# VH-VL binders against q9vjs7: the designs that were tried, part 3

Target 1, 121 residues: q9vjs7
Amino acid sequence: LRYSQGTGDENCETLKSEIHLIKEEFDELGRMQRTCNADVIVNKCEGLCNSQVQPSVITPTGFLKECYCCRESFLKEKVITLTHCYDPDGTRLTSPEMGSMDIRLREPTECKCFKCGDFTR

## First folded at step 17 (VH-VL)

Design f2
Fold by OpenDDE, look of step 18:
Structure f2 (fold): chain C 121 residues (1-121), chain A 129 residues (1-129), chain B 108 residues (1-108)
Amino acid sequence: as target 1 above (121 residues)
Amino acid sequence: QMQLVESGGGVVQPGRSLRLSCAASGFTFSKYGMHWVRQAPGKGLEWVAVISYDGSNKHYADSVKGRFTITRDNSKNTLNLQMNSLRAEDTAVYYCARETYRVTIKGSWIYREDAFDYWGQGTMVTVSS
Amino acid sequence: SYVLTQPPSVSVAPGQTARITCGGNNIGDEYVHWYQQKPGQAPVLVVYYDSDRPSWIPERFSGSNSGNTATLTISRGEAGDEADYYCQVWDSSSDHYVFGGGTKLTVL
């Protein structure tokens, strides 16, 4: 059971973030067919997790080293539509089929502090 | 010198209640999170519940949530488990266990104990009709 | 729920090294603890936080954790090491403490 003098995990949050996504689409011959982009809002994990060295009565060295990172505890798939598409020449595509592109990505829905990795104590 | 002693086990019918107790000695009880862990006959270990050092936080396994209540009395160095609506699958040896200790500094420091460094010898609970 | 997988049994000759594995999805991202339980006795912590060891536990006991597998290593196995061994983690996703199914170690 974790106890924080502050809010140990409260500093690790799921936040909204606006990002610019770009994706290139290639044909079966490996030639770029179009490039699509959009500004979209997605979730991210951001915050601080307490990494520390604490006294320990159990360890031989007398100390316990811990490192924690803010990471996703749960991911959800999200479909995003890239609404600005351009041909290789830079001309905007306006057709219903080529003017937009749907992509799938996974975004965090919950964030928590996790062990960052192993260390030698 | 450090010791945990469980008591309160016995035979009870389904649907009944039972209260387990764990007496701690040999250490500053109020500084440690405490757990109940159970083991059905011939089976593995199953975590049951945890209570923080000051009793402010509690968590339960899904299998016992809503039926079991973990409490502690730091003035008496006692850990308790109130078990209501007992089921046959609750039949097990129940251990109290101390969570590992780390020093907390006031401010931003936190405890993050995950291991059980000391265990009692357990008390047997049998739920049968 | 998070699941830890252990082999039901491991056998080793006296003086040889026993290795007991604990499998879990990205278990390397969690701290793993190990408990020894002899017949009719309560569990005893032998390794904690992947590789730390209580001072009263022999140096023959060691632990490692990486990827999807944690391992308890018992060097120079002896008859007294015969016991059930359990791995355990705290699952931050569910706030549950999770034990493996246990491994029976036999020293032949």
Scores: ipSAE 0.008, ipTM 0.609, lowest interface PAE 9.9, mean pLDDT 86
Fold by ESMFold2, look of step 18:
Structure f2 (fold): chain C 121 residues (1-121), chain A 129 residues (1-129), chain B 108 residues (1-108)
Amino acid sequence: as target 1 above (121 residues)
Amino acid sequence: QMQLVESGGGVVQPGRSLRLSCAASGFTFSKYGMHWVRQAPGKGLEWVAVISYDGSNKHYADSVKGRFTITRDNSKNTLNLQMNSLRAEDTAVYYCARETYRVTIKGSWIYREDAFDYWGQGTMVTVSS
Amino acid sequence: SYVLTQPPSVSVAPGQTARITCGGNNIGDEYVHWYQQKPGQAPVLVVYYDSDRPSWIPERFSGSNSGNTATLTISRGEAGDEADYYCQVWDSSSDHYVFGGGTKLTVL
């Protein structure tokens, strides 16, 4: 339920990443039917989160160490249309049903430091 | 033609180890996340583990964490599951399964929501005295 | 841990529409995938990302997902549709993949 706010060395942020997406489509017998691709920019979480040390009378060392991980706090759907589709022989496919392919993912819109093992939905 | 072939199943005593392999062919194995999913006799499907396309990220079900290790060798197109400290409750058919998308993100793996569009036929693991 | 609840069984007469539900807290915020498994066989993907179909799956299979319920709909049910059906999500809270308990579809 808890996340770090405003600590000194942390740099957990949402960054743009350029990726090349490829989707291979197979038939029911596992034979290649087409390959579609695109270059897209997507968000990712990247950065370091400080482990936080607090005084504690319960632990043997007198301190409690808390591990923090940089991960998404919010996700949003991104539908990506792959517009460069080719048959197994490398021939460009241009028909409406075979010339493009949508793929779905959710990308982070906000990233924060969370305690390791602490997740929210 | 895409194939996933599991092997390495058998009968073992509790507390022993077993290594499963999944041989992949007919697709670019090194660009897909891979999963192990198991099914105890007469029971439903239970997810076991995932490994990212480059091996940089691994996650396990709580029931196997600390005992099982998922690995891959992209040069040999193989997925492996090392199973240590086996228990009777690990008795199941073990399937390897492929994610539907191939996505490469330099420096991290963040796409975790995919389905499993191709499954092997499974290998049986029986843990009994 | 996140739990997906499916009815243990559903029966439908031939030619009628079967609906198999998958209940989960806020499941409408997740992508739901559906698998068919016939006895002695590996599961096969029939619906994914709530409502998409692999190219080999007939349009009789459709899916929807909103609120706390995802539904797999099989119109014009056939004897060949008899199988166990599983829903599945990725649980962001644990970073785990979760299957429902399965639903046995009977066509009588």
Scores: ipSAE 0.307, ipTM 0.770, lowest interface PAE 4.2, mean pLDDT 85

Design f6
Fold by ESMFold2, look of step 19:
Structure f6 (fold): chain C 121 residues (1-121), chain A 129 residues (1-129), chain B 108 residues (1-108)
Amino acid sequence: as target 1 above (121 residues)
Amino acid sequence: QMQLVESGGGVVQPGRSLRLSCAASGFTFSKYGMHWVRQAPGKGLEWVAVISYDGSNKHYADSVKGRFTITRDNSKNTLNLQMNSLRAEDTAVYYCARETYYHWTYGSWTYREGAFDYWGQGTMVTVSS
Amino acid sequence: SYVLTQPPSVSVAPGQTARITCGGNNIGDEYVHWYQQKPGQAPVLVVYYDSDRPSWIPERFSGSNSGNTATLTISRGEAGDEADYYCQVWDSSSDHYVFGGGTKLTVL
C-alpha cells in the first residue's frame, strides 16, 4: 500500500482565542480566600494537518494511522492579570493585594504539524 | 477548612487487590484535577495517576499502567484508586493531592498549573508475603 | 518521560544560604515546582512556576530556572528548614508528572 504525502504545516497557524479563566486561592489553613476571573485573549494552535496510513502487523486492523496534530513548536511565557476577584461570599475585593491576581501561562508563539503519537483507526 | 483524607490502606499479599479512597472537603472538588502520589519507605516521591476534574481523562505512571484504575465521584467528593495485581514494589504511603488550575474549559488541561498545592496525610499500603 | 536529577544531600551552616539544584534536559523550558517534606509529614508546596511562592512562604525561599538547571535557594537557613526537598515538572503533552529524587537539607 502507498502512503500519501502530507501538506506539512501550511494550514497550521497560531490564532487568537478568547477564554474565561477562573482561579481559586486558599490560605495556609486551606480556607478559600478568593476566586478571581477574567476573559482574556491568548494564542492557540489551530489548523488542519494531513494524516498518513501505513501497513502494520502490530495493530488489529493491519494498518497504523499516523495522525498529525497542529501543536505548539515554541511557547512563550505570558503574565495575565485576573482583575475580578471575589471573597467566598461573592463580595468584590478591591484592595491592591487581593483585588487582582497575576497568573503565568505558556502560550504558543509558533505552531507546526507534529505526529500525535501512536494511533489506531 | 480544606481536608483531604485517605483511607483503605493495609497489609496485603502479592497479587491481591486494594481500593484506596480520598475524601475531600472545604473546596469545590469538581473543579480540580486529582492525583495519587506515593512514597516507598525511606524513598522519594513517585507520581502514580491523575484524573481530570470531570473524570474524562486519566493518565498513569508506567509502573502501574494496566494494574491501577483512578476514579472519582463528584457527588460524594471522593477520589479512588483501585489497585490490582499488587507487587512488593507497590509498598508505599499513598497520598492524594489536588492540582491547581486557572483555566476552566471542559476537556482541556491546557492552562493547568501542574503543581500540587494540597496533600492528604497519606495511607500506608504494605505488600508482603 | 522527563528525568529530574537532584543531589542526595546538601549541608549548610545556620544563617547561611542553601542552594538545591534540579537538573533536566532543557528544564528552563518547563515550569518547576518545589516541595518541602519534613519527617513524618506530607509534602508542602513552597515554590511553584519556578519562582512564585504561596503567601505563607517567607521571601527567603526563592527559585530560578534556566538552561538545564532549576535552583531552590533558601537564604538565612534555619534548623526549621531541615527537610527533604523535591522538584517536580508537568509534561502537559502526556499528562505525566515527574519528581526529582529528593535532596536532604541538613542545617548544622
Scores: ipSAE 0.011, ipTM 0.655, lowest interface PAE 8.9, mean pLDDT 81
Fold by OpenDDE, look of step 17:
Structure f6 (fold): chain C 121 residues (1-121), chain A 129 residues (1-129), chain B 108 residues (1-108)
Amino acid sequence: as target 1 above (121 residues)
Amino acid sequence: QMQLVESGGGVVQPGRSLRLSCAASGFTFSKYGMHWVRQAPGKGLEWVAVISYDGSNKHYADSVKGRFTITRDNSKNTLNLQMNSLRAEDTAVYYCARETYYHWTYGSWTYREGAFDYWGQGTMVTVSS
Amino acid sequence: SYVLTQPPSVSVAPGQTARITCGGNNIGDEYVHWYQQKPGQAPVLVVYYDSDRPSWIPERFSGSNSGNTATLTISRGEAGDEADYYCQVWDSSSDHYVFGGGTKLTVL
């Protein structure tokens, strides 16, 4: 945690990143049909946000914690084609129907500091 | 065949603890985020907690925050929920559910946006004095 | 906290189209998922990412999402479609997964 100095958003920004996406497809019986993957460029939020810790008489610990984290404020949908598909045996699929897979994901378009939930990272 | 099997449910008094377990099979457990979702008798679905594929990230509903702990053992294909300080309002069927593989990871950061594509049959937890 | 609003019940005649709505503030900007739950059973994902469908779910099930309303559409309603249906989103502001209150679908 960092003590807030009044400007919490100055280090939070939208960046480009290359990621490896994987998607497994299963049938109605839960059997794997194929696994598809691709390397793609997507936006991410990255940066450090100022958090606050101050004494408090109303909390059991004696402190009030306000944690902030850099995260998306706006998202956009992105359709990505996974161009490498394999059957369960690891054989490359090359048919038009099975050789690729379209998926949708959301990526940040804007980032800012938000109050964080209680989570472990 | 893909399968999720919950266990550990039962009847407990308020203030007591209970540990639920979910055994996964039929898929690569270590690749998927896992969730606990509960449903009180005659009520709707309530999300409880999530743990990332590698266990590095955890989130909780406000209603259970500080009382419940979600963990996983990928070597055993097991998801767990430690429930402490149980309350009457925690009475519910507890489901484990797998999140779809619609996410990306950058370092310790994991962005999740998937749905819950597979569910167990649930285990009943009753908190009663 | 983010709130999803569903009608408590929807009725449809056999062979007709059922529409179940899920209201939320600017829900169109969020991905909505839908689950079917029959009595005594676990929920089943029927629509995800607004309009995607698992391959084992009939094409009669479809979804849309825009503005403040997401809609699950069940065409050619059958008796077997009677169930509770729940919409769900991930609220990025709170890191919570949020379910609607559920809608009981009756096929008359």
Scores: ipSAE 0.032, ipTM 0.713, lowest interface PAE 2.9, mean pLDDT 86

## First folded at step 21 (VH-VL)

Design ma2
Fold by ESMFold2, fold request of step 23:
Structure ma2 (fold): chain C 121 residues (1-121), chain A 129 residues (1-129), chain B 108 residues (1-108)
Amino acid sequence: as target 1 above (121 residues)
Amino acid sequence: QMQLVESGGGVVQPGRSLRLSCAASGFTFSKYGMHWVRQAPGKGLEWVAVISYDGSNKHYADSVKGRFTITRDNSKNTLNLQMNSLRAEDTAVYYCARYTYYHWTYGSWTYREGAFDYWGQGTMVTVSS
Amino acid sequence: SYVLTQPPSVSVAPGQTARITCGGNNIGDEYVHWYQQKPGQAPVLVVYYDSDRPSWIPERFSGSNSGNTATLTISRGEAGDEADYYCQVWDSSSDHYVFGGGTKLTVL
């Protein structure tokens, strides 16, 4: 089975980050109807993962180094309200039906080290 | 006005190659993950490939992995699909589709999860002897 | 390998409510999106994230998702609703996008 290398160097964790979120809303014909935005705090995965070393007869050195990446292991829904909406001309929309927009997204709530490239590059 | 226009389809023999293009306009192309989705005649929808907004991440359906390459050029607002070693089962209408994007991209949210909120009209690829 | 199952067809009388199901193991833990496709046309998003609706889609289109079944509901069905309907999820285990097989809605 695989060996775990390194003991104190891993620090893959969930951290808070501030982002500026923008969403464009289009009609069925693809015409832009409004743009909404907000500054929000969301989670991200951040940190270092130790590389793993194991014996191998395939490599010139007799060892294989496996790369691990800090990625989300659990996502949870976050509902946010975008409170700054504008028409295509940049005029602020203030009516109850057009002055805000709710969106849903999943953010990481748990992060772990995974072998790099299993789901990304 | 948002547009996605596919081109490059045609009739080819098995084992040959085609390159599909999708021209985007009317939205900020460089902020959206983009997909190819195909539909064989008389059949359902099948996802083919995704590319992240900046082109740094790509994923493929198992049926096309190693044969197809998705790319984008954000300076020209174009999405491309290089299709090599074509097989009869690749015969389909190929759609480019925009992935729903919130203007933040931590993690892989720009291409991994969302809905296809706008589709092109498709380009037909026919692979036959 | 995650599989979404839909009935091949659903028929309703004009003015009646159509319900189109999408079955999947623990699909209630996923966001489900629904697309309408009329013959010779590209798909159109009608419901996303289980129950949200694009602003141009009539309120008579609605969605729900719990347990092993997601449902697209079309109240007051009309001839203009005749189309194929597809459900779709993102499968995190394979990082693939999976569509159901489609349901042909007939309004007679």
Scores: ipSAE 0.014, ipTM 0.661, lowest interface PAE 8.1, mean pLDDT 81
Fold by ESMFold2, fold request of step 23:
Structure ma2 (fold): chain C 121 residues (1-121), chain A 129 residues (1-129), chain B 108 residues (1-108)
Amino acid sequence: as target 1 above (121 residues)
Amino acid sequence: QMQLVESGGGVVQPGRSLRLSCAASGFTFSKYGMHWVRQAPGKGLEWVAVISYDGSNKHYADSVKGRFTITRDNSKNTLNLQMNSLRAEDTAVYYCARYTYYHWTYGSWTYREGAFDYWGQGTMVTVSS
Amino acid sequence: SYVLTQPPSVSVAPGQTARITCGGNNIGDEYVHWYQQKPGQAPVLVVYYDSDRPSWIPERFSGSNSGNTATLTISRGEAGDEADYYCQVWDSSSDHYVFGGGTKLTVL
């Protein structure tokens, strides 16, 4: 059977992508107080990673395939200000305390090929 | 007013099936990821499953994987949990819960970090012979 | 899977400060969320992303997270704070949502 080490062209990259974020804020009684949104640019991991095949006595097929996935090296916090806030009737809210909302997310950073499922905390 | 109302709980025999529903109102259901979380009598909270806003991504706790199926119908604002091959250990109150905010999934990558900012009152499932 | 450890119970006198801990390996690298559950009721979010509060949760609820321990702090404890409290993280390595075992807070 053919043996090779997958060393072809890898193109795993950290790419920017636009997403639309929406958050609704509620009171203690579950009544909507406002809805806020923004379009934001965040990172994503995208690209191909080469798999490796080697002989193995452990597997049923006689070969071991090491799968590699394009994944982040770490997640980095990004604070997003949602600048389009509206009351439940659809009226734009413009006061400093109600006209925007900060949210936090963690975005992928330094995307590389790792063995699938191999993440460090 | 935002509401999450679970239904479909009851008493069933081991090995049988049950389907739970969660009716959502008062928010834009189709823009939020949704979860099932359960609590055995006198015990703590256990996450069961998540489904992305458009239904394209699903994940399950190991204890239910292969037996439970989470689905959603955005045209009816409903979240569902099909529970097959029920066991005594599945006896719990089942809550549906909303994810804090909306995100998109990109290929095999999903950002699913957030908190459960609203919970239904739960429906009781009892599995006993 | 990732494990979160909470003390089974904490007791404080009225007006005193309660501290409820959530232990996990490198939990300071995660965002920790906290839920309050009163008897016969559904859980309610009280702190999220370590230290943020929903707008209706009073400032006397606060959170911190560093190293191997996250802490929910309830200043000037009241009888109305008696409940079970759960910490929770999203574990990115397993893509699972993990709860602590819960802590029963008693205000004597």
Scores: ipSAE 0.095, ipTM 0.705, lowest interface PAE 6.2, mean pLDDT 82
Fold by OpenDDE, fold request of step 23:
Structure ma2 (fold): chain C 121 residues (1-121), chain A 129 residues (1-129), chain B 108 residues (1-108)
Amino acid sequence: as target 1 above (121 residues)
Amino acid sequence: QMQLVESGGGVVQPGRSLRLSCAASGFTFSKYGMHWVRQAPGKGLEWVAVISYDGSNKHYADSVKGRFTITRDNSKNTLNLQMNSLRAEDTAVYYCARYTYYHWTYGSWTYREGAFDYWGQGTMVTVSS
Amino acid sequence: SYVLTQPPSVSVAPGQTARITCGGNNIGDEYVHWYQQKPGQAPVLVVYYDSDRPSWIPERFSGSNSGNTATLTISRGEAGDEADYYCQVWDSSSDHYVFGGGTKLTVL
């Protein structure tokens, strides 16, 4: 994974973000057991990175694309408890076993300008 | 009961086209990303393509880019793979697979991570002269 | 491209613990998933997100991941555990889904 050196006009930062997480659980037959969710604060990468596109006679597309995105350089694991759980009928689950769900996610601790991926979002 | 059923496999000559289909049932198809994964005879698993839950995002393995097209019809619970310019190395059992996920929304896009939790039984594609 | 390396085969006696490794550069920074495939059948997810397990998969199946190696552990090995096992990651840097070469487990 290539990254560009920061220039005076680049700004890629680690910021706090509130997100809504959803997880559905299914049994061995594919039937929904429950759905759990929560609003949580996590780190995100956000900022401006320098990009350029130039004509090229050596690439199949006819262009040299040097596109950079503000992305994570370091990650840490975080355990999140989803405290709002519902059965397939939409009824709130309150039992200790079914009323909450722990999930693992990774969040960035540091951010830098890296070459953008191939997948279009 | 959840079910994924592939169809459309067969024997074709190099350079020809073939269309695979996967019929899904037993779950809310429109909520899940779907994938094609293939396995050449006596070989390992190879990821082929992914399509997002709403069909807005697609991605392909380098080996099939420009030749294969993944599509879905959520109203019919179907996943498709159009395979053009077929090669001998495309010979494989093709599986459709559901991608289980954690997800969240940010801006105009949805982020999802997960694993292939349900697989079809596969359909065999043979490319030979 | 990201590469996952598995031993081609692992053998254990019945009742013993089988360990199948999956090597990758800084694989500990990626979530690893494991699939079991028996002859003539489709793959089955047995471990996901390094160490999580579907409720219908026996507790004998467990996973760990750190450094450059992920490991699938099958305790109290049974004849029914004979299969090919594949590790898999989603490489966020390339947005590619990558499988290991697979390991054939034999229970003697």
Scores: ipSAE 0.026, ipTM 0.661, lowest interface PAE 4.5, mean pLDDT 86
Fold by OpenDDE, fold request of step 23:
Structure ma2 (fold): chain C 121 residues (1-121), chain A 129 residues (1-129), chain B 108 residues (1-108)
Amino acid sequence: as target 1 above (121 residues)
Amino acid sequence: QMQLVESGGGVVQPGRSLRLSCAASGFTFSKYGMHWVRQAPGKGLEWVAVISYDGSNKHYADSVKGRFTITRDNSKNTLNLQMNSLRAEDTAVYYCARYTYYHWTYGSWTYREGAFDYWGQGTMVTVSS
Amino acid sequence: SYVLTQPPSVSVAPGQTARITCGGNNIGDEYVHWYQQKPGQAPVLVVYYDSDRPSWIPERFSGSNSGNTATLTISRGEAGDEADYYCQVWDSSSDHYVFGGGTKLTVL
């Protein structure tokens, strides 16, 4: 997401959060090979942004609405290693090649207040 | 072996209804979100609808919203698509597809990212007067 | 709605490298998946999450994604690679699954 100007950014912040991440792998026949998971720390956007609703004679609804939401302005890719892997029977995998799994996800690096209905990326 | 088999396609007049079904086998059906994707003759792929693994969440393309209903029966390993008020532009091969994903959860929130890793052979739906 | 743009066709000689592009506004911030579809067949996933590949897909297939363009690269093109290729993203803003228009790859 490209940087875009926001309003009321002082109330929108980048925070750390712990999430539980799960990924399954399958073979060419669609049979599950393993499932891996881990608790990981990732960034999130959280906060309140200034919004206004005021009467307007130039809008069909009779109101001018400027609503803002806290969301990401920049994303980065993060490589995460899932360290808990199990076979389809639920047995823990411990081999170096099968005992862990690297995955990629994107997380916010910066958070800004954007118009709530603005999904331009 | 993974298998998705669509059925229920045919020729119908505009305004009529048709119900498609997809029979799944070779995997734990109840663990996966399922989708319908269609392809008009000589055209590209168009996503139609998604239903979550437990059926609690559904979403539709704007082009079919209000007319199509996606459902599933996990006890029978079946995915369905009820198509009402059919239009000529609904003419297409309809595929059921499994969505492979990784996900993370935070409290009650779940984020999923994935791709369509398995597809059925498709069933042809023709809407014509 | 989010839009993905692909060239309608790409041609490559056998043994050469084919590159199929998928354009989208800041598509580099989205995960792109690629599907191969041969005539009369269902699509097959060949690349997912920009550059990951199913283990049963040859290493000749690779993907990249940055800026406004994702690219599917098919090294050492073979006749069997002739097919339509579609890029796809999940648009979190609308919760829609968006496909590109598809690219017909010809191996001459």
Scores: ipSAE 0.035, ipTM 0.689, lowest interface PAE 3.0, mean pLDDT 86
Fold by OpenDDE, fold request of step 23:
Structure ma2 (fold): chain C 121 residues (1-121), chain A 129 residues (1-129), chain B 108 residues (1-108)
Amino acid sequence: as target 1 above (121 residues)
Amino acid sequence: QMQLVESGGGVVQPGRSLRLSCAASGFTFSKYGMHWVRQAPGKGLEWVAVISYDGSNKHYADSVKGRFTITRDNSKNTLNLQMNSLRAEDTAVYYCARYTYYHWTYGSWTYREGAFDYWGQGTMVTVSS
Amino acid sequence: SYVLTQPPSVSVAPGQTARITCGGNNIGDEYVHWYQQKPGQAPVLVVYYDSDRPSWIPERFSGSNSGNTATLTISRGEAGDEADYYCQVWDSSSDHYVFGGGTKLTVL
């Protein structure tokens, strides 16, 4: 992994964000069983990272490009309960079994400036 | 019943163009990102392109970028793939596939998440001189 | 680009457990999905989000993912399980969808 130089990391932060999650469930025939949603707070990475492009006589393109992006250093799995569930007709489901849905997502725990497009982590 | 039906495949010469279409039914088409995935004869699966649920976002594999264009018409429940400057290595069965309806939104931006839970039967594209 | 590595083939006896691996750098940080493809047919999702399973997929199919290896496990292997199996991830770094090379499972 390549990190941004200078103060690039100082501009990349782990922030809280409110998001709206939606998930639909279908049966084996593709018929919708229910749709569930919720507004939840998750972490996100946001900020500016220092990038530079300079001329080079040794690269085919004639440039050296060091581009950095604010992205996650570490991820954690979070289980979220979608508390608003509806049947295909739009009627809210209220039973303990069908009225909510647990889903898993990964969210950042730490954020840093990494070289853009780097998948070596 | 959910269904994806590809069409438009055929035999073409290198450098020519072909347009594939995928007709969707049995689900709310406009809620899902749609993809094209291809498979060369006797080879593995290769992702080709994705288009967001509303068509506002598109991404392509490097192998087809600049040559292929993915589009959709939600009013007609159709997905399309315009293939230009076709090459021999583009020879494959082309599948349209739905990604699971799992996303979250940040304003107008929708994050893609899920798996290819439904596939069409595929349409064969052969590029040969 | 991000690369997923699968063994070309795996063989098991009927009733035995098949394990198909999918290797990738820190693949444990990615959600892995698995697809079954029989000859002349389209792929079928059998495991998603590492270990979730569609309700119409038998419980014999399970998945795990940690470190650099994801694994599809098929317990009590049957002849009907013979197929090509593909792992797949969405790489957020490149915004590409990546498939493994596929594994031919033989049950004999």
Scores: ipSAE 0.031, ipTM 0.670, lowest interface PAE 2.9, mean pLDDT 86

